# Ledger of designs, part 1: VHH binders against WD repeat domain-containing protein 83 (wdr83)

No score or structure here was measured in a lab: all are predicted.

Target 1, 315 residues: WD repeat domain-containing protein 83 (wdr83), of Danio rerio (Zebrafish) (Brachydanio rerio) (q6dh44)
Amino acid sequence: MAFPQPRPQAPQLPQHLWRTVDCQQGAVRAVRFNADGNYLLTCGSDKSLKLWSVSRGTLLKTYSGHGYEVLDADGSYDNSQLCSCSSDKTVILWDVASGQVTRKLRGHAGKVNCVQFNEEATVMLSGSIDGTVRCWDTRSRRMEPIQILDESQDGISSLKVSEHELLTGSVDGRVRRYDLRMGQLQVDYIGSPITCVCFSRDGQCTLSSSLDSTVRLLDKSTGEMLGEYSGHVNKGYKLDCCLTDKDTHVLSCSEDGHVYYWDLVEGSLTLKLPVGKAVVQSLSFHPTEPRLLTSMEGRVQVWGAEPEDAAENES
Positions, changes and structure headers below are counted from each chain's first letter, unless a header gives other numbers; antibody chains are not in Kabat numbers.
F stands for the ipSAE by ESMFold2-Fast; E and O both for that by ESMFold2, at different seeds; each is averaged over both directions (binder to target, target to binder). V2 = 0.75 x the mean of E and O + 0.25 x the DockQ between their complexes.
Where letters were taken out, [cut] stands.
The coordinates of atoms that the task and the answers printed are left out; those that the model quotes come from them. Centres of patches stay.

## First folded at step 1 (VHH)

Design b1 (framework vhh_7z1x_3)
Fold by ESMFold2-Fast, scan of step 1:
Structure b1 (fold): chain B 315 residues (1-315), chain A 124 residues (1-124)
Amino acid sequence: as target 1 above (315 residues)
Amino acid sequence: QVQLVETGGGLVQPGGSLRLSCTASGFTFSSYAMNWVRQAPGKGLEWLSGISGSGGSTSYADSVKGRFTISRDNAKNTLYLQMNSLQPDDTAVYFCARGKYYSSGWYKPYFDYWGQGTQVTVSS
């Protein structure tokens, strides 16, 4: 009953600028695709969280409620909820449609650097400079977290949640992976402050970037280093890194105004994409398509693998 | 410096009750979450229950929920586990463990200090 499968396509890399969005939020501290990649979130130094259409480049809604800079955000799988975290030490759960604050969660002793829903959006996880990860139930009205994780010896800079695992990166130079099914913690010592962590799309590897201007790929089961990627500049900023939608390439922001693309297996530099003359701080790769978001100062750039159709709307 | 000492274990009949105590010294007890963990003969460690430093939040593993109650007395630097409706499969060495956090039970917590353990045997 099966037809022959087509041969694998050559990797397509997002290197064509489709649009530049002036977010009017001061500095954009983080840019994130939503779960389906149709929308993007921008976290502003002006204290606002904004939701934009990727296809149109237009502002859809502004979320106001934080007392200081918004540092990270995430959207639920069904597009009904957003979560965000701030230098104001709070985590906010938002109703997307109404723009209303559903809950404002307090407890962190310092600025909250990162936040994410689990796959089901039943839990929010937040990581703070206070060295803790806090787990919050999205469905209840309780004020206290359901769990606090305090194994880090310094601030939490980044976290990512897969279905059954939590990955954290710390200023203490360690990447921690919590296996929620087995109840196990694995720690990888990198030795320089971690700026970003993520899982490979297939869930077999972990990726981390650190202030020694190095991105590392580790086998999740063994902890063996499979790849090391360098040449970019990451010495003073909390820069993002990621993998492409098909795990063909590693990407990193850079303080030199470029996004660096390396072949995952070979470790060779494939593309040094010029974004501008300032620090490229944040990036987000589309969940299923070769599309990239980058942030530099107060602007977000949308990148595609093919030139954008000139007839498409831009406002 | 840090010491945790468990007491209160012993032999009990199925359906019976025991109360375990853990006395802490060498640190500010009220500033740390505390946990109970057990190890049955030939098995690995099983996390049972956690309590916040203030005592305001508690969590339990599904295997003991409704039967065991964790509590603490910060004035006496003592952690308690009240065990009711004991079953033969509750036979284990019970450890108190210091965590720097409390757990809701959705994953196993990490501990930095452990006691020596106290034996609980549920048998006729």
Scores: ipSAE 0.000, ipTM 0.135, lowest interface PAE 16.1, mean pLDDT 86

Design b2 (framework vhh_brivekimig_d4)
Fold by ESMFold2-Fast, scan of step 1:
Structure b2 (fold): chain B 315 residues (1-315), chain A 124 residues (1-124)
Amino acid sequence: as target 1 above (315 residues)
Amino acid sequence: EVQLVESGGGVVQPGGSLRLSCAASGFTFSNYWMSWVRQAPGKGPEWVSSISSSGSYTLYADSVKGRFTISRDNSKNTLYLQMNSLRPEDTALYYCAKSRYPTLYGSKYAFDISSQGTLVTVSS
């Protein structure tokens, strides 16, 4: 007898606190899932980068080499390498297993706010307050960047790479999308300093947050504004925003101690998640599951869609 | 050593104007957002204005918006505050501050360094 397949579960929002990790790094400036979502990276004001188990909340390794605060980090698709950037003006490539610095890349004139590998981890891209994006070859011993992008009129606050496209957010109030193969640039005027940019999971839209306490969703092909999300507080801090794993909701950090969730299409506030009584600075959404990381001061919290089952965490 | 030296304060009548200056040394001035923070007698510090590293973007407290203009000259490592239509409530010691991020309230986490300040008195 043929039975119909079970209907997909309704989209779930991570709102159940599973664990709080005291990172012991001073302030945690950025928190990031790795490529498969099994590990998390924390970027500390104490100059360290740390790698943690998501399921256990345990410290796996500390990466030491930066001269000032670590501001962003990313992991390669195969979990063999990490890249990080710092107020020390450098980008570091790390070997995950050994914890050793593979390369320390210099060239930026000011602090480096953001860094990411391309999908193949053949290139690192870094964005700085010097207004440039620098593209670095991960496989060669070349110290100079393979390309510098300098169209921004003020500091680069955020970048994301998807396939052959680079998306940047600038203090100059512009979101820039580069087609790295065709050498083409599209510029979207927002008018307030950008704090974070990202692509939708389907790759058809761009999301940006800015200091006017507004998150905006734009169609890539037309530049049409598809959504606008407000009610949170983002007036003074470089706060993260993102989309859920199925592009159902938009999320933003907030200076009022909450993470805000809005319905993508309707723009209505779905959930105002209380994290604590300080600025929620950074967040990261799991690549395939409804799980969220939030950072506030020196602590990271792991959030799931359902209450944590103790049996599921027994190895 | 990071040094910030404010100047340009003084006594002015209500409706008058003053221009404050801040000379910066000991760090790469063009790499930082800069802010003006004031402290009125008997009150806590209040954030006034911030300017981006290149000078292209400015933020103002609601109490001063439309009256004050922040600017910078990176070639001279100098920050400015042009104050117009001054009110008695603007009476304060004005500080130049190096900021990691722009701030609305001058939080202790929003600016790295405060200096000796320059006194502005608005009185009849």
Scores: ipSAE 0.005, ipTM 0.346, lowest interface PAE 10.6, mean pLDDT 87

Design b3 (framework vhh_ozoralizumab_d1)
Fold by ESMFold2-Fast, scan of step 1:
Structure b3 (fold): chain B 315 residues (1-315), chain A 124 residues (1-124)
Amino acid sequence: as target 1 above (315 residues)
Amino acid sequence: EVQLVESGGGLVQPGGSLRLSCAASGFTFSSYYMYWVRQAPGKGLEWVSEISGSGGSTKYPDSVKGRFTISRDNAKNTLYLQMNSLRPEDTAVYYCARQYKSGWSLHPYYFDYRGQGTLVTVSS
């Protein structure tokens, strides 16, 4: 028997509270990193969208124009534009630098739960409780959607875009994957209202969370169930889930005031991160670094080492 | 009391046909979309077909389109799945399922209604 090889260093999990941001916008319904992870967006029950510096923790700009709660937001890859959606049934395209509304898009029959740019920021995709996904051209002055997807039997709760694919989660208990180039639809039946969907970083898996307090990992090409993650509380709230920057762990918000981390392959609980005594509703994982944003009530917490990262502090 | 009782599963050779039935009771059948969903060993649940309350609209995934036909008899409260040109990869437990009409909310949610399932094995 040869000597055992040294174990690789365990993945760094963000579990140290670096900063707490008091957003002063009522409840923070969604928190999102921008494309490069240097900024964060907060969607407020006070009807505002706010842009913050991650490194300084300071408010950079407030975006005012929605008539009710802001429910989701996204930033373009070049940081020139933001999009947001609201319970006022609208999607707004914003100019980042001026803070002005570029367009306010109407057409959804109910509150709009989710919104995202495609990779090139040429299209915004919005999902509503009205059961439709609407695709909007960012470059034209047209106010009508270029496409409406109406295959859902109940409200759209979550969507994510990756290259030519759209992933949606619905109250009807289905995760739908649209190949926008081929016009093809694949449906995975979960059986409980979906609260969040996302792609793995490598694009080979889909992750979904649902109101049965379960997060599920499926192989994208085969539909095979690869993992199931439970122990958290998700019975009434639209909670976020995600994967770490290197797809090592699955994370979920929880109604019990914690963020749960499970090993992706083993399915075992690795970390139960205490955030506070209220519902942790939203989270966002940094695109390239082990850094996490969480929202609870009116506050956002930034988790991870910065600038005193143990791997970076080699002096 | 909502009840869904599937029947018609069994062993069939590749290229064969089976018709599944689901007897529904305890609700106004014609008011609900109805579904067939299946689960193969080691796989997740896969939606197979759906039908509107009136029977006027049906949808299928590409994996079964052209081979499977969903239908309903609202006078008998019965849902059907006609399966033609069966393949080994169609081997699964098939469930009859009812549409739930709840939006997600701040209140606890209970699962959708499914029957006990019926096993379909496609083997030579």
Scores: ipSAE 0.000, ipTM 0.145, lowest interface PAE 17.5, mean pLDDT 85

Design b4 (framework vhh_7yz9_2)
Fold by ESMFold2-Fast, scan of step 1:
Formats: structure tokens, C-alpha cells, sequence
Structure b4 (fold): chain B 315 residues (1-315), chain A 123 residues (1-123)
């Protein structure tokens, strides 16, 4: 399919600040919803991973075990496990309830920028500045990866998994899509370091952001560019991009302190959401509801479509 | 030890051209974003242009269409071709190498800077 199918309902865009969470982790390098959107994960420069309640804004658990900054994290579909990756070159699998390290996986030669479970949480995939993706079995205590992907010519900045497909973004300016069952590889040349990749919700398109301050939507089957989104500032940071829960809009972080929303089909700027005076580095969109997480410095903001009677902003 | 060595600065008439070069020694060059900054007396260094490991480029609005940044990874060299120079382009120009990890969510690594090369554009 050439284009994601838009939903017929009027779009509900998260633009009202519901709460600000002071994470007390130094800088928050990544913020992620868990699989059901009831919890959020924060990856700290203080070496900790924290789990929070979205509805309460309260800290539920701190996960300690990394030797340097935590750069990314993901939660399993059943909320039993977390995975995280770090500047310490490791990937950690955690038991959510106990807070204990289940496995600490070594093998990457440099910082690990991104990590994700597959849908069944049977495999973790990690991407590193060393230019490799490593696939790890979550069910065994094997310390070796089950597969290493080394086609990248430079560091891996971002990865996403959907079904049997792995999507990677690299500093080499290429977006790669691997069919993990067939061993097939499709490469799209963008020409600028990739900062983030993701799939459309319907699985028909890929989205990438790059250091030329441009977000691109490509048809997965053909590699044809379907959309291009610009006006934001992305020149030096690994900034996140995503699609709304109904594939109506494209979102990007920005170095100018805003989150940009573009209409997917028209490519026009719909909303320039002011977050603050620093780089907005990370965002995560709720799996089913119009709710957005943003991180800026040591704080996470929770954004919704509904008005809030009182704002809980720290100065 | 990694060193950036700049060359090509000098005095030029308004409307003229200069090509700045910056050669890196001691480390792998291809994975770094390379950039040019300039500084006038009493002001902070302002960015002029970046070239990333994939070859993409970004420019400050004041120099778009006049300046071109390029790199030669085999020679560990980054270039700034400056055309249609104006008196307001007068500054000390600095080459900078920015680690990949700094751009990808890590802020603790140092930028590497050259010594600076002066460019004077006479009216």
C-alpha cells in the first residue's frame, strides 16, 4: 500500500500539559510508554531506568545495574520484563516486579543507542554505535547473540521491530529494513545521519528523521517517498519522531524547544507545541489514545487532548 | 591524541573567494560530523556549516548559497569553499569535529577544535 489509511474520526491532538515529572535522573535521554500505555519508562544520565505510573505521575520502581547513561528502554507486551541499553555497551533484561537483573548482555564494542523487544518478547534487538544490530534470545541464559547484523557502514542510531521485520536507522544516512525470516534486506538512501525510524501503525510505511532537519515517509514495498516534513530544527541531536495513534499526523522533537505536528497527507504544519527553552530530545506516543510524552533535560511532560484544571509545572 | 589543522585563511577583497581546509590526524574521521564555526571579537562562536558522516550538509542562513562544505574521508580533510565574500564574513574560522555519540544522546564527550584561521574581507 502506497499510503497509510487515515481514520475517519476528527483528530484529537495532545497539546494540553497534564503534568510535569521531575525524574531526578540527571538528563532523561529517552522516554517510552510501555505496551499498554499505562506506564512510562525514563532513561537517565544517572545510570538508572525508572518506571512511572502515567495516571498518577508517581515513581513505581528504579532499576539500577548499568555502569553509564541509559540510552533506551522497552517493555514486554505482558508487563513482566523490561530491556534497556547503555553507554556502558551492555543490554540488560529486567524482571519488572522484583527489579532484578535477569541478564546482562555484553558484546557490543560501543554505546548501545537503541533496544526493543519483538512482539512476543522472545527476542531483544539492540543497535550500537559499533554499527551492529544484535539479536538476543530472552528465554535462554545464553550470553551470545543468536544473530548479528553488520551491513551498516556507521553507527546504528535507531531501530524498530514489527512482526518479522526490523527497521534500522544509521549515521551512514541509510534506513534498512530486514526481513528476519527470509534474510532479505531493503536499503533506502537518505544521505543524512538518521536519528529515528519507525513504522506506520498500519505497517505500510516507514518514517525517518535525519540531521538535515527533515522527516520522511516512505512506502515500505517500493521505497517511494510519500511525504516530507520540515520547519523544525534537527542539526546535531538524536531526536525522536513518530506518528499519532491513528496515523493522522507526523510528530518530531526539535532543538528549538518545540514538538512539531504535520498533517500526514498534506504535509502542512498543524501545531508547533512549545515545551520549553531547551532541546526536546525524546517523545513517545500512546499506543491507543491521543497522549504524548516528551523529555527535556531532567523532566518528562505528559500531554493530552483534554484541558487540565491545574498545571503542575516546576519552574 | 587527535589534532585538527586549519589552512587557507587570509585577506580577500569583497566579492572574492577563499577555500579553507581542515585536516584531522590520529583518529577515524569518517564517523564524525565536521563543521565550521566563526568568531568575531566580543562574540561567541557561531556555527557556519556542518557536514555529517553520510555527506549531508547544513548551513547558517547568512551563508546559504555562498558557502559550500565538503569532505574527503580518504584525506581526513573537510573544506569550506567561500564565494561572494562580504565584509561581515570577517572572522576567525574554526574547524570542529563533533563525536557521533554527542549527537546520539550522549553529551559528556568533548568537541575537538582547530586553532582557528583568520579571514579578513576588505571593502
Amino acid sequence: as target 1 above (315 residues)
Amino acid sequence: QWQLVESGGGLVQAGGSLRLSCTASGRTFSSYAMGWYRQTAGNEREWVAFIYSGGSTTYADSVKGRFTISRDNAKNTVYLQMNSLKPEDTAVYYCAAKPYSRYLGTSYEYDYWGQGTPVTVSS
Scores: ipSAE 0.000, ipTM 0.164, lowest interface PAE 15.8, mean pLDDT 85

Design b5 (framework vhh_7z1x_3)
Fold by ESMFold2-Fast, scan of step 1:
Structure b5 (fold): chain B 315 residues (1-315), chain A 125 residues (1-125)
Amino acid sequence: as target 1 above (315 residues)
Amino acid sequence: QVQLVETGGGLVQPGGSLRLSCTASGFTFSTYWMNWVRQAPGKGLEWLSGINSGGSSTSYADSVKGRFTISRDNAKNTLYLQMNSLQPDDTAVYFCARLGKYSYGYRSTPSFDYWGQGTQVTVSS
């Protein structure tokens, strides 16, 4: 048209199913956007890690080396490296381009639930049912961790790293925030096993999901609870939660086959997105755009508008 | 005022043993990871071993694994390094170093915020 109609502006909620990817990995235990949101990672019960193009929906590479299910993965900021963790008790560092194992790190006494690079990709942090976080140097030939954090009283279920902080969630019902610059530990008692933790995009709040079917938002500096989000089902699974790219809404997976969206400030349910008839276990929100990944069984769904390079039909 | 003081260095023959001690003061020792680092003549710093705040977890460089044992006594504010099967290439100044709390993720390598003066270990025949 000569004069285009105004389009809805952000905040937009991804609720249109744009693509379904059959990953052919058995169950997809975790799905993650890479640092720039152009690629996605899928962690399979078939022991493989796969890298996909978001825009094309095509498989780019398969990473084979784990002995059991892959439970989590992360990509470096420059797209040169991947890290993954497994029920085989190992953490693997991969070269993206070659698909080769750079390092296979052993030391955890049980399955490794979560793994992430720091922002510079100089350290990998892994969290295990053994109750420890292990910090590994990505540049060294060294097989020993540079540090072990053992303040948790039970298994580590989830971790997230920001520039100066590590956030962990534990089966012991506590969320721990390690300030890497100030050398401080802050502990928030939730009282139910934690399934997922994350930071708000602005870094001022922490979000946690727990087996009491409740997601909680806390002010990082004071520990004050700013919000509670409920109505979903989370009683037995390690389900993901996150915030939208503009921190307008809280999202949670659910055992009832939906992704729940709540207004951050009001706490009201904005959208109950139907994904299917099985547990929605994992999700990942795009770093800069209203685009969501969800995993259910062996499939990943991409939610949001089609890429800008896709042809638009004029009405 | 943080202070770390190493003792126990000296001259020893190849195959011998030494026990280094580091006495800490001016901070709550029991809440910090502690480390041993050495510097051989004309070479850079080499990290050897680390121990968590409670003493339940230890880590070692490949060059010393199986020969050196790190330990701590939080009641005495003291860190130890038991060195066995010493070799001529173990000749170095040995430093006690405090890891800044949770600083490992702030920089590309662990950042030690306080160091002792060092103790000389010489292995020769």
Scores: ipSAE 0.000, ipTM 0.223, lowest interface PAE 11.3, mean pLDDT 87

Design b6 (framework vhh_brivekimig_d4)
Fold by ESMFold2-Fast, scan of step 1:
Structure b6 (fold): chain B 315 residues (1-315), chain A 126 residues (1-126)
Amino acid sequence: as target 1 above (315 residues)
Amino acid sequence: EVQLVESGGGVVQPGGSLRLSCAASGFTFRSYAMSWVRQAPGKGPEWVSSISGSGYSTLYADSVKGRFTISRDNSKNTLYLQMNSLRPEDTALYYCAKDRGYQLLYKSGYYGMDVSSQGTLVTVSS
């Protein structure tokens, strides 16, 4: 506009399809941005983990070593290592450049639903249907976990690490937050099986999704419920939820083929993004930019705030 | 629409074995996790075991771990429960149940399942 009006810029929401990636992995169980958002990881029901370029949409490397479906993965901050977990009950540490298995870690009694590095990539944390979180040293030749957390009364569905804190979501309907330096545990009772947990970007809140088709925002220090988000369908699947890069909106996958966006403070539905006619199972939001990854069946879609640029033009 | 037909129950002595079967129809069997639930006389339903849609992940109640094995044949739309080292407390009507999703989220395995109304009776008596 010609007239300079000082209006707050509306947050950009990723709703324009930039790219569709056919992963050739069977079903994609989890999709994750790497630490800088330049690459994406896809966890396949075909037992493979794949690394892709976000900008080019091209397959860079395939990681083969798991005996069953790959359920989750994470990349180290320096892009030198990957970790993954599987229905085969193992956690694998990979060297990115060589594609080689560095370590294959055993000990979980059931499928491993979630895995993440700590910020420094010195520890991997894995959560299993066996109800335990296991902490593994990435630098040691030790095959045993350095710590086992067993306070959960049912399977671990999701975990996230931020600084010195571990957040876990359990089928027992509880979100647990461990202060790893102080040895303190805080428990928030939700009452329905948890499918996903995450921290707000500012670290002040926790977000959880559960099988009652509800996403909840809680104040981390008090456990007070600050927000509740509903209208989507989450009754049977382990679906992801997240926050936007600037904590303006809450997002959830849905069994009805959409990604739901709610205003974080108002709780009102802002956008119901149609992805397709199957379950949207996994999503990942870019660390610094309004870009979203969604997985549905064997495909990953990359969504941006702006219209998709032609791949050959390198805009 | 959803039909689950259990079979294989009977009378066995303590320490005996039985194999239960559940023939499923009316839905895409391979797309759903399946479970066994039992109900003893005068008690509420108790979840026994669950298996993922692919068959790779299994869960067991603590009371049956090491004795029971759940399996499935997706080409035949059939769920199985191999029961070994049976005890008098295993006496119950056993039901096949369709989970709401492909993935196993539950340790307890009971919430959100479509349970068959028929069941198959297992009696463990000396």
Scores: ipSAE 0.000, ipTM 0.216, lowest interface PAE 12.3, mean pLDDT 86

Design b7 (framework vhh_7z1x_3)
Fold by ESMFold2-Fast, scan of step 1:
Structure b7 (fold): chain B 315 residues (1-315), chain A 126 residues (1-126)
Amino acid sequence: as target 1 above (315 residues)
Amino acid sequence: QVQLVETGGGLVQPGGSLRLSCTASGFTFSSYGMNWVRQAPGKGLEWLSGISYSGSNKSYADSVKGRFTISRDNAKNTLYLQMNSLQPDDTAVYFCARSPHYKFWSGYQTGPFDYWGQGTQVTVSS
């Protein structure tokens, strides 16, 4: 007689609320982990960028200098610099420790939706509704971009940088991958305005979300569709999507107040996480641990795979 | 058919005020960012101001900041530009222009625009 073997342990997914941070910034347009996952950045409709401790949920510093809503931000690998972009059409480079604006970069003709450092933080890349990506040297005093990419037929919604590659998502319904060393461009036609793009952790796939309420996984080199994820609501808002730290699941924000988790390979819905009664606008997944940040209205929630240990708070 | 019709232009003395209106039809006005652009005689187009779909976000060119105020009434499908402290160099044809479509892109932009009105003449002279 054979007894049934225990089911393999379910993947650890962040579904336990650890803390809620009231950011005091109006609406939080984007939330981002820093490179090591110990800090988080919040981009406010009040024109401020704020830096917080993930473990304590405490405000560490406020960065003031933008003229309108902050729409995206990124931190350098060594935590010495931040970059941010705004509906004021500027990109700002900040010194983390002093809170001082190092440079305020102008040139975009409309609001700047996305910004990121390359791995070494030697270049900032910004994407705008003006349809361009602008590449800025972080080390020079040059106020002009070192390169402008204008192949998009409509506004840039999202960008991600990995090694020598730039991935962009556009309202024109196309995901573009630029090989910055080879000067080559690959275009994948989705057919609906793109809200978010990212690379898989292993760098072999691209993920995109679009206003047809669909998230798609494509093979990076061929553009072959490997997965399609639906059931959430994304019809009018610029919502984030991502992959888990081990590429086991796809996550998407939703206009219905939930974060949706799908198994990457099967495409089946694993979890519909209730966040609240408003649009979940932004999310960020921890670089090495099953931890998630979500933003809804003016609040950020920190989620973990296990309940927070209550004994750690004993005197 | 998308239509944008500007009104409210005219002759005004230096230091005076004008309110421009742009009436939109043929699309869901509340889903789009809107802009004001001008063209002075013999010069190129100059972007002046933009407003998001909801009216919550506004931007101004340095040349008009503090003097001009952009606003919208989504119930009336109408965009406004309140122009104060007008100077002779504000003399131009004023156009309203629509930002690209989608609620997702309902923020304003300084160009490119997908639809333009025919313009209204503003002349600032003694």
Scores: ipSAE 0.000, ipTM 0.126, lowest interface PAE 15.9, mean pLDDT 87

